# VH-VL binders against Protein TIC 22, chloroplastic (TIC22), part 29

Target 1, 202 residues: Protein TIC 22, chloroplastic (TIC22), of Pisum sativum (Garden pea) (Lathyrus oleraceus) (q9zst9)
Amino acid sequence: ATLTPNHVAKSLAGTSVYTVSNSDNEFVLMSDAEGAKSIGLLCFRQEDAEAFLAQVRSRKKEFRGGAKVVPITLDQVYMLKVEGIAFRFLPDPVQIKNALELRAANRGSFDGVPVFQSDLLVVKKKNKRYCPVYFSKEDLEYELSKVSRSSKGVGVSQHIMVGSFEDVLKKMELSEKSSGWEDLVFIPPGKKHSQHMQEVIA
Short names: E, the ipSAE of ESMFold2; O, the ipSAE of OpenDDE; V2, 0.75 times the mean of E and O plus 0.25 times the DockQ between their complexes.

## First folded at step 14 (VH-VL; framework fv_ustekinumab)

Design x8 (from w1 with light chain S56R; at its last look DockQ between E and O 0.68; V2 from the best seeds 0.67)
Fold by ESMFold2, look of step 14:
Structure x8 (fold): chain C 202 residues (1-202), chain A 120 residues (1-120), chain B 107 residues (1-107)
Amino acid sequence: as target 1 above (202 residues)
Amino acid sequence: EVQLVQSGAEVKKPGESLKISCKGSGYSFTKYWLGWVRQMPGKGLDWIGIIYPGDSDTTYSPSFQGQVTMSVDKSITTAYLQWNSLKASDTAMYYCARLSEFDFYGMDVWGQGTLVTVSS
Amino acid sequence: DIQMTQSPSSLSASVGDRVTITCRASQGIGTWLAWYQQKPEKAPKSLIYYAYSLQRGVPSRFSGSGSGTDFTLTISSLQPEDFATYYCQQYNSWPYTFGQGTKLEIK
């Protein structure tokens, strides 16, 4: 009795990422790091996808005439992953830096897409409980500053947990109902959680 | 395993010609750009140029344009760097390196280097 | 050409120390920056690509960060085998260019 793919996809609604497609609206694929499979690249910043498009056009003539950056929402990406398409996310480098800074000085690299959460934030809408998970540490810090006076400034980061988006999705897929993992909703960068919740839960 | 194996060290006099080689193995040679990097004694690294073995498309760094020639023989999966007339200032270590697909993973495979010494 | 400037030019540290090397580009390069390690008389070894991604087989004590013009390579707990010269390289715009190098010496 694990969470369905549709439930996981709904928790991801509203967050856009960017990829490069060919003129037939097919994803431009490349080999993964091991050379074992084809993957599509998904950028959290549009500017990163535009830079990748420039590299695609520079290296292969067949993409010069029709390759383009296209937006795709994370819920759509998740459903394509369920259908067997492999992807690699390219996070916002600011959020990578944020993730590295939250770790102890002796810790190494951060693997995956950073996501940020605090036990101090639980949102109720239509008498249902939701735990917001942020792609932007700055957005979470803003919301935490409204919870208490002691949460302002540098002190607010002490209540922030960082994790990997990929790990969170894996745990959601493996979790049973009523485990608490079904309460998660992902908050797009630059959006207030209240606005997002109104748009996706209404 | 993916490898780039370069030809051995060369000792030459100014004015002589030279052609050094880089043999790729363990991957599809014609599907990846390959490049050459120079390291002068005790100095850093300079890109010379890149070549696409599939069609021999070539791009040189401006400071090397006209100074060297890159070529490939795809039947033996080998790239070449050649000089028509060596100068003492060509004394350096020369590396070949594979560019990953769309350059995304950077230069992920390097040859062991070929030391070229040009002296009277 | 995009100039890459590394700091410091050389650095001494003890095993176990946290080490930071910086690289500045003369123009914005997005995240198209790599870090290489080179030991004496050896070819460069790729460590980091795309500013923050570890190359396959590289120990997790290495990390990269930055975008635009300012980039950092960090070794979280220095090991004896990390004695080497480190180079950054932009691969946003041809010609691709390297920093002048940072020599890391073990005390």
Scores: ipSAE 0.785, ipTM 0.891, lowest interface PAE 1.0, mean pLDDT 88
Fold by OpenDDE, look of step 14:
Structure x8 (fold): chain C 202 residues (1-202), chain A 120 residues (1-120), chain B 107 residues (1-107)
Amino acid sequence: as target 1 above (202 residues)
Amino acid sequence: EVQLVQSGAEVKKPGESLKISCKGSGYSFTKYWLGWVRQMPGKGLDWIGIIYPGDSDTTYSPSFQGQVTMSVDKSITTAYLQWNSLKASDTAMYYCARLSEFDFYGMDVWGQGTLVTVSS
Amino acid sequence: DIQMTQSPSSLSASVGDRVTITCRASQGIGTWLAWYQQKPEKAPKSLIYYAYSLQRGVPSRFSGSGSGTDFTLTISSLQPEDFATYYCQQYNSWPYTFGQGTKLEIK
């Protein structure tokens, strides 16, 4: 059996993103590139959402008086996705840069929201494995510094894997139980690893 | 397939009027902004303005305000750029480009361009 | 108006080379930046939007980075078909403005 939507949603708990809503508290949707469907924009940075809000107000008069930036958690977003709402994520450009730097050896573009992971940060408790996945490289590095006495940034980077959030989600959705994908826990940016893991494991 | 097809090359004299066209297809014409860009021979790109076919809302670059007129006929999914009196300095390639409704995707689709030559 | 300054104005490179083009905005534009490729006597082609997102069909050897005022277009391994003029463009605020262009020529 594959992972349930609820399981995936739980793994995303605690991470907040930002979107633009109208006066009725509905997501402002935009057409996709093909004009085939409507997409909600989700920003990992509030400032990006604010910028988008400005564009929304500028380009559509109907949104000038009531549109606003609103926070929403990724677990909620995911449930909405399950219900059929399509979303596009706007990652933190700093994290894009980080991802590109880490992939410098494989020289290519990065598509999607970067997520960072290290096997060194895997937690085992009560015969269960938890694999933290970070939206912030800096957060991951900070945690790595606690487990590794190596002060050399280069050494730490060797233990960091980078992937796309969208790809990870897709793989989770397609994964079977006991495949290891159920062990993923997404760490909210800026949140202490220990605190979040305690909350998730509890 | 999403595409913009522009009218053919024009050769005009100073003082003449001109209206060039850009036809959109493969997408909802009224849901995307359409922009016009000028490229003088051997030069870079300059935005002329943008128009929203849904309600014909227009925004011109300051340098082109009053110099040209953008319009649309949404019934045939066609946008127009027109001059009332051409100048030699209007000689350039003119491109139309599609903008997403909130500009998120930038100018993702371009017409092939219309060359306008104005000479005595 | 926001001024976009590209660097360099021109460069020569060989197939297989790593190429980097920079674009600087006169003021903060967030990530509302696009990169375009234009070949001679052809219309510009959109490569990257929102500073780092590749347009559909664009090879992965192209990448964009940056935010605020400084942006970079990188071609990891130059291919023969990549010789063209490249433009950055901000669409943060009207009027939208282009960089002056960077002509990438064969060495």
Scores: ipSAE 0.551, ipTM 0.847, lowest interface PAE 1.1, mean pLDDT 92
ESMFold2 (binder alone), look of step 14: mean pLDDT 91; pTM 0.920

## First folded at step 15 (VH-VL; framework fv_ustekinumab)

Design y1 (from x7 with heavy chain S28D; at its last fold request DockQ between E and O 0.92; V2 from the best seeds 0.86)
Fold by OpenDDE, fold request of step 21:
Structure y1 (fold): chain C 202 residues (1-202), chain A 120 residues (1-120), chain B 107 residues (1-107)
Amino acid sequence: as target 1 above (202 residues)
Amino acid sequence: EVQLVQSGAEVKKPGESLKISCKGSGYDFTKYWLGWVRQMPGKGLDWIGIIYPGDSETTYSPSFQGQVTMSVDKSITTAYLQWNSLKASDTAMYYCARLSEFDFYGMDVWGQGTLVTVSS
Amino acid sequence: DIQMTQSPSSLSASVGDRVTITCRASQGIGTWLAWYQQKPEKAPKSLIYYAYSLQSGVPSRFSGSGSGTDFTLTISSLQPEDFATYYCQQYNSWPYTFGQGTKLEIK
């Protein structure tokens, strides 16, 4: 059996993103790049959502009154996705830069929200394996510094894997139980690893 | 397919009036802002202004305010850029471009350009 | 008005080279930056929007990064068809403004 949506959602708990809503507390939607469907924008930074709000107000008079930035957690977002609402994530541009630097020079662009992980940060508690996945490279490096003397530079980069959040989610959805994908735990930006892992393991 | 098609090249004399056009197709013309960009020979790109075809709201660049007039005929999904009295310095390539929704995707569709030559 | 400054104004490179073009804004524009490619006697072609997102159909060898005031366009491995003039443009606040352009020539 594949992972349940609830399981995937739980792995995303605690991470907040930001979106723009109208006066009726509905998501402000826009056409996707191909003009095929409506999507909501989810920003990992509040300031990006604020900038988007400004554009929404500027370009559409109907949104000049009552539109606002609202926070929403990724687990909630995921459940909405399961219900058929489409979203596009807007990552922290700093993390895009980090992702590009970690990838081979010839790969070019990075698509999606970067996520970072390291085998050195895998935790085993009560005979269960937990693999933390970070939205912030800096957060991961901070944790690595606790387990290794090397926290920065080329040496540390060798222990950091980078992927797309969207791709990881897809793989989780298609994975079988006991495949290892159920072990992933997404660490909220700025949150201490130990605190979040304690909450997840409890 | 979404596209913008502009009118043909123009050769004019100083003092003459001119109206060039940009026709949109493949999308709801009234729901997207449209802009005009000038490129003088061998030079960079300068925004002239933007217009919303739905209600003809206009916003001009300060440098072009009062120098040109933007308008639209939404019944034929066409935007216009107009001069009442051309100057030699108006010689340039003029592009129309669609502003994506909320500008998020940038200027995603461009016309092929209209060359305007003004000489005595 | 927000001033956009590109660097360099021109550069020569060979096929296969890694090329980097930078754009600096006179004030913070977040990620509301686009990159365009223009070939002689052709309209600008949209390459990148929102600082780092590729337009549909654009080869993956193109990439963009940056936020705030400093931005970078990178071509990982230059191809013959990539020789052109490149422009950055901010669309954070009106009037929208372009960089002065970077002419990429064959060495």
Scores: ipSAE 0.896, ipTM 0.950, lowest interface PAE 0.5, mean pLDDT 94
Fold by ESMFold2, fold request of step 21:
Structure y1 (fold): chain C 202 residues (1-202), chain A 120 residues (1-120), chain B 107 residues (1-107)
Amino acid sequence: as target 1 above (202 residues)
Amino acid sequence: EVQLVQSGAEVKKPGESLKISCKGSGYDFTKYWLGWVRQMPGKGLDWIGIIYPGDSETTYSPSFQGQVTMSVDKSITTAYLQWNSLKASDTAMYYCARLSEFDFYGMDVWGQGTLVTVSS
Amino acid sequence: DIQMTQSPSSLSASVGDRVTITCRASQGIGTWLAWYQQKPEKAPKSLIYYAYSLQSGVPSRFSGSGSGTDFTLTISSLQPEDFATYYCQQYNSWPYTFGQGTKLEIK
């Protein structure tokens, strides 16, 4: 009765990440930090993947002629993860800074990909409730400013919660139908949630 | 456990030659770039150069080009830094360090350092 | 060569303080920035790689942020073992270069 992989993948539609492939269109893999397994790197910014491509070309001669940056959507990445392929996300550093600023003053590092949400922003469409989850804090702030007339300019940020994309996905995978976790829809950076919801909700 | 173990301290006079060593263990020595870093007394860190033990490809920082020679003996998993004619200004601590795969994790393993003193 | 400039050159602080060290690159380096800790007569120890990623075994009180030209290292609650010299290093473009160091001293 848990959510299917296809259902989780649908919640991720529309968001692209970037990786490096070799001349045979295979992902360039590297060891994880512990040296235990091979992982593919997935950058939320294209420029970070381009910088990684430069390092790949510099360190291995076989990549100098055919390696390239390729886009892949998060729903495609999720389906590959279900089949056992290991990835590591490299988030936008602006969003890491946003996550660090939202944490308690004595808390340290942030691990994983930041995602942002507010319980003040719930979308109802076709008699169903959707909870938007943002990869960009700035996009969430913009949408919250449209529904709030707080006289204090900082009031919007007081309603924003930050979490780890990896933790959210794990909870979705373990959740039963009607648990509320199936209501999540991830909003691509730079996209208005109304446009995105119109495109992904039939 | 991945380790880099360097040769012991050296006291030399100007004009003498010297070869110091860095032995890697616990990993495939031929699969990772290895570099040398200088720290002059009381000063910061300078990158000397990098070498790929798999094929001995080298890249030197411009200020060290022609001043030292890097080499490897992969059969004993050992890298070397060599001077043909030491100068007093070569007095420094010398570290070897391993570059992680595609440099992504930075310089993840360091040797303990070799102090080279060149005087009088 | 990319010049790396740290600020401050030295800093006095007490146990429990929040400490921030800044590093500036003379040109854009993306996120290819590492932080190292060095204690007297010891090799540098890697703390942060890729601007914001914690190296294995490093306490979570350390964090890094920034991209492009401006970067920070933060220690959220200073411990006695954190008194050391800290170096940033860019590894975007050869030759890789270090900042001049920031010495963190007990007050």
Scores: ipSAE 0.775, ipTM 0.889, lowest interface PAE 1.1, mean pLDDT 88
ESMFold2, look of step 15: ipSAE 0.767; ipTM 0.885
ESMFold2 (binder alone), look of step 15: mean pLDDT 91; pTM 0.916
OpenDDE, look of step 15: ipSAE 0.872; ipTM 0.938
ESMFold2, look of step 17: ipSAE 0.763; ipTM 0.879
ESMFold2 (binder alone), look of step 17: mean pLDDT 91; pTM 0.918
OpenDDE, look of step 17: ipSAE 0.850; ipTM 0.932
ESMFold2, look of step 20: ipSAE 0.768; ipTM 0.884
ESMFold2 (binder alone), look of step 20: mean pLDDT 91; pTM 0.918
OpenDDE, look of step 20: ipSAE 0.879; ipTM 0.940
ESMFold2, fold request of step 21: ipSAE 0.770, 0.746; ipTM 0.887, 0.878
ESMFold2 (binder alone), fold request of step 21: mean pLDDT 91, 91, 91; pTM 0.911, 0.909, 0.916
OpenDDE, fold request of step 21: ipSAE 0.894, 0.894; ipTM 0.949, 0.949

Design y2 (from x5 with heavy chain D57E; at its last look DockQ between E and O 0.79; V2 from the best seeds 0.78)
Fold by OpenDDE, look of step 15:
Structure y2 (fold): chain C 202 residues (1-202), chain A 120 residues (1-120), chain B 107 residues (1-107)
Amino acid sequence: as target 1 above (202 residues)
Amino acid sequence: EVQLVQSGAEVKKPGESLKISCKGSGYSFTKYWLGWVRQMPGKGLDWIGIIYPGDSETTYSPSFQGQVTMSVDKSITTAYLQWNSLKASDTAMYYCARLSEFDFYGMDVWGQGTLVTVSS
Amino acid sequence: DIQMTQSPSSLSASVGDRVTITCRASQGIGTWLAWYQQKPEKAPKSLIYYAYSLQSGVPSRFSGSGSGTDFTLTISSLQPEDFATYYCQQYNSHPYTFGQGTKLEIK
């Protein structure tokens, strides 16, 4: 059996993103790259959402008076996705840079929202495994510095894996129970690892 | 397939009027903006302005304000760039390009360009 | 108007090389930046939008990075078909100004 949507949503709890809504609190949608469907934009940074809001106001007269930036949590977003709403995430450009640096040797571009992991940060409690996944490389590095004397440098980078959030979600959805994908816990940017893990494990 | 097809090359004299066209197909013409770009021979790209076919809203670059006129005929999904009086300095390649409703994707589809030559 | 400055104006490279082109904006433009490729006697082609997003059909060897005022286009391993002129464009504020272009030539 594959992971349930509720399980996936739970793993995403606590992370906030930002989008633009109209005066009726409906998402402002745009065409996807292929023009096949309408999608909502979800920004990991509020400033990116504000920039998008400015663009929306400048290009569509109907949004000049009522559009606003609204926060929404990733678990809520995921449930909306399950209901059929399509979204595109806009990552923090700093994290894109971080991801590109980690992949720099051979992979070229980075598609999607970067996520960072380390086996050194895996937690085991009550015979259950928890694998934290970070949206911020800096947050991950901070946690690594607590478990290793090497806070920065080549040595630390060797323990960091980078992937796409979108890919990870897809793999979670397709994964079987006891495959290890159910063990993932997404750490909200800026949130302490210990605090979030405690909340999730409790 | 999404396409922008521009009118053929033009050879004109100074003082003459000209209207070149850009026809869109394969997408909802009235939901995307159209930008115009000038490229003088051997030079870079110059932004002219944008027009929204849905309501013909226009925004011109200050450098081109009053120099050209953008318009559309949405019934035939065609945009136009017009000069009332051509100058030799108007000699250039002119491109139209599609922009999404919020310009998010930049200019993702381009016409093949229209070469305008103005000489006495 | 926002001025876009590309560097270098021209460069020579060989197939397989890693190539980097930079674009600087006179003021902050967030990530509202696009990269275009233009081959001789052809219309420009969109490569990157929103500073780091790869346009559909563009090879993964192309990548974009940056935000604010400094942006970079990178070709990880130059291919023969990559020799062209590249332009950056900001679309944060009208007019949507272009960089002066970077001509990438065969060494």
Scores: ipSAE 0.833, ipTM 0.931, lowest interface PAE 0.6, mean pLDDT 93
Fold by ESMFold2, look of step 15:
Structure y2 (fold): chain C 202 residues (1-202), chain A 120 residues (1-120), chain B 107 residues (1-107)
Amino acid sequence: as target 1 above (202 residues)
Amino acid sequence: EVQLVQSGAEVKKPGESLKISCKGSGYSFTKYWLGWVRQMPGKGLDWIGIIYPGDSETTYSPSFQGQVTMSVDKSITTAYLQWNSLKASDTAMYYCARLSEFDFYGMDVWGQGTLVTVSS
Amino acid sequence: DIQMTQSPSSLSASVGDRVTITCRASQGIGTWLAWYQQKPEKAPKSLIYYAYSLQSGVPSRFSGSGSGTDFTLTISSLQPEDFATYYCQQYNSHPYTFGQGTKLEIK
């Protein structure tokens, strides 16, 4: 019927994010914006997690000798979220800028972790179609340049759509099997989709 | 609601001492760093420094080191900014502001400001 | 100390205009940059934190972007209540420092 949590997690395999842990390997938590709950921060760039670690050490004595940056994959994060652990993502600021630029004519704002896709890019493997969803607009642009089938010397229109990772996950969780949402696979920054699919869909 | 309420305006003469206050309410006062900001008349904003009410640890901006003293009385959830000898150049609006946890959200709560006027 | 330089220092604009204010840090500050709005006789109001995140209750016509040394505040369609002075502030390293301010005036 509806997609299982394990299916959604599988679509996320291979993408790493970074968080800060204490000396006991527990996530460093902070209050959300409203002060209603505790959240762990997950950075898409390691350098952002390192900068956050510096702030953690500077502001709380209990972290000055033991806090560290720890990698974690998005499929592991998703399973922890299903078990009730709250996280907030900190996207690559380049991708935030990309999202804002794509939205400039319509809204002028963007909220959440940007993801990019194009209806012009569908990948078939083992007699099954997959719709790759990119965390990097630049990686998607590169793949679209390889699919160009221009006629009469004209280029192919680059229809890149931006959405929120959080919204896509929610849609996947609410969707039925065979609805098309089970065909999504998320492509890590800096990976070619063929390499990624060979590693995670075999 | 989370609130910072500052003491009232002060008119002083050079050489006088002064202690202004910032009372926090609606949150765990000892869990958050608290900062002080100066705004001279018609000018921008200058950070003075930050204090952690839990243990009174301080960090001052170099230009304010030795010019003012930050302190707290956590039993009444109140922070203080103090001069032992005011100068005319101390004339300014002084704000307190709460830094969010690990400073992540920046200054998320501001006091209303205390105007200090120092003139002969 | 990290110097923060805003451009422009003042700006005249009409309601409905798209307004862009820039802020340049003298050294890299990652994404640890905030934007504040201040109206006369009022405390500053936080608009943007962490370079690109909206503070609670801030209208979506405001946006921030940038990392490292170059940052931008954009107001997509200027409203009458947006005429104020805007400050950027780095909070990567002590002492925290503010830009000199950008006064946004009615044209």
Scores: ipSAE 0.727, ipTM 0.869, lowest interface PAE 1.3, mean pLDDT 87
ESMFold2 (binder alone), look of step 15: mean pLDDT 92; pTM 0.935

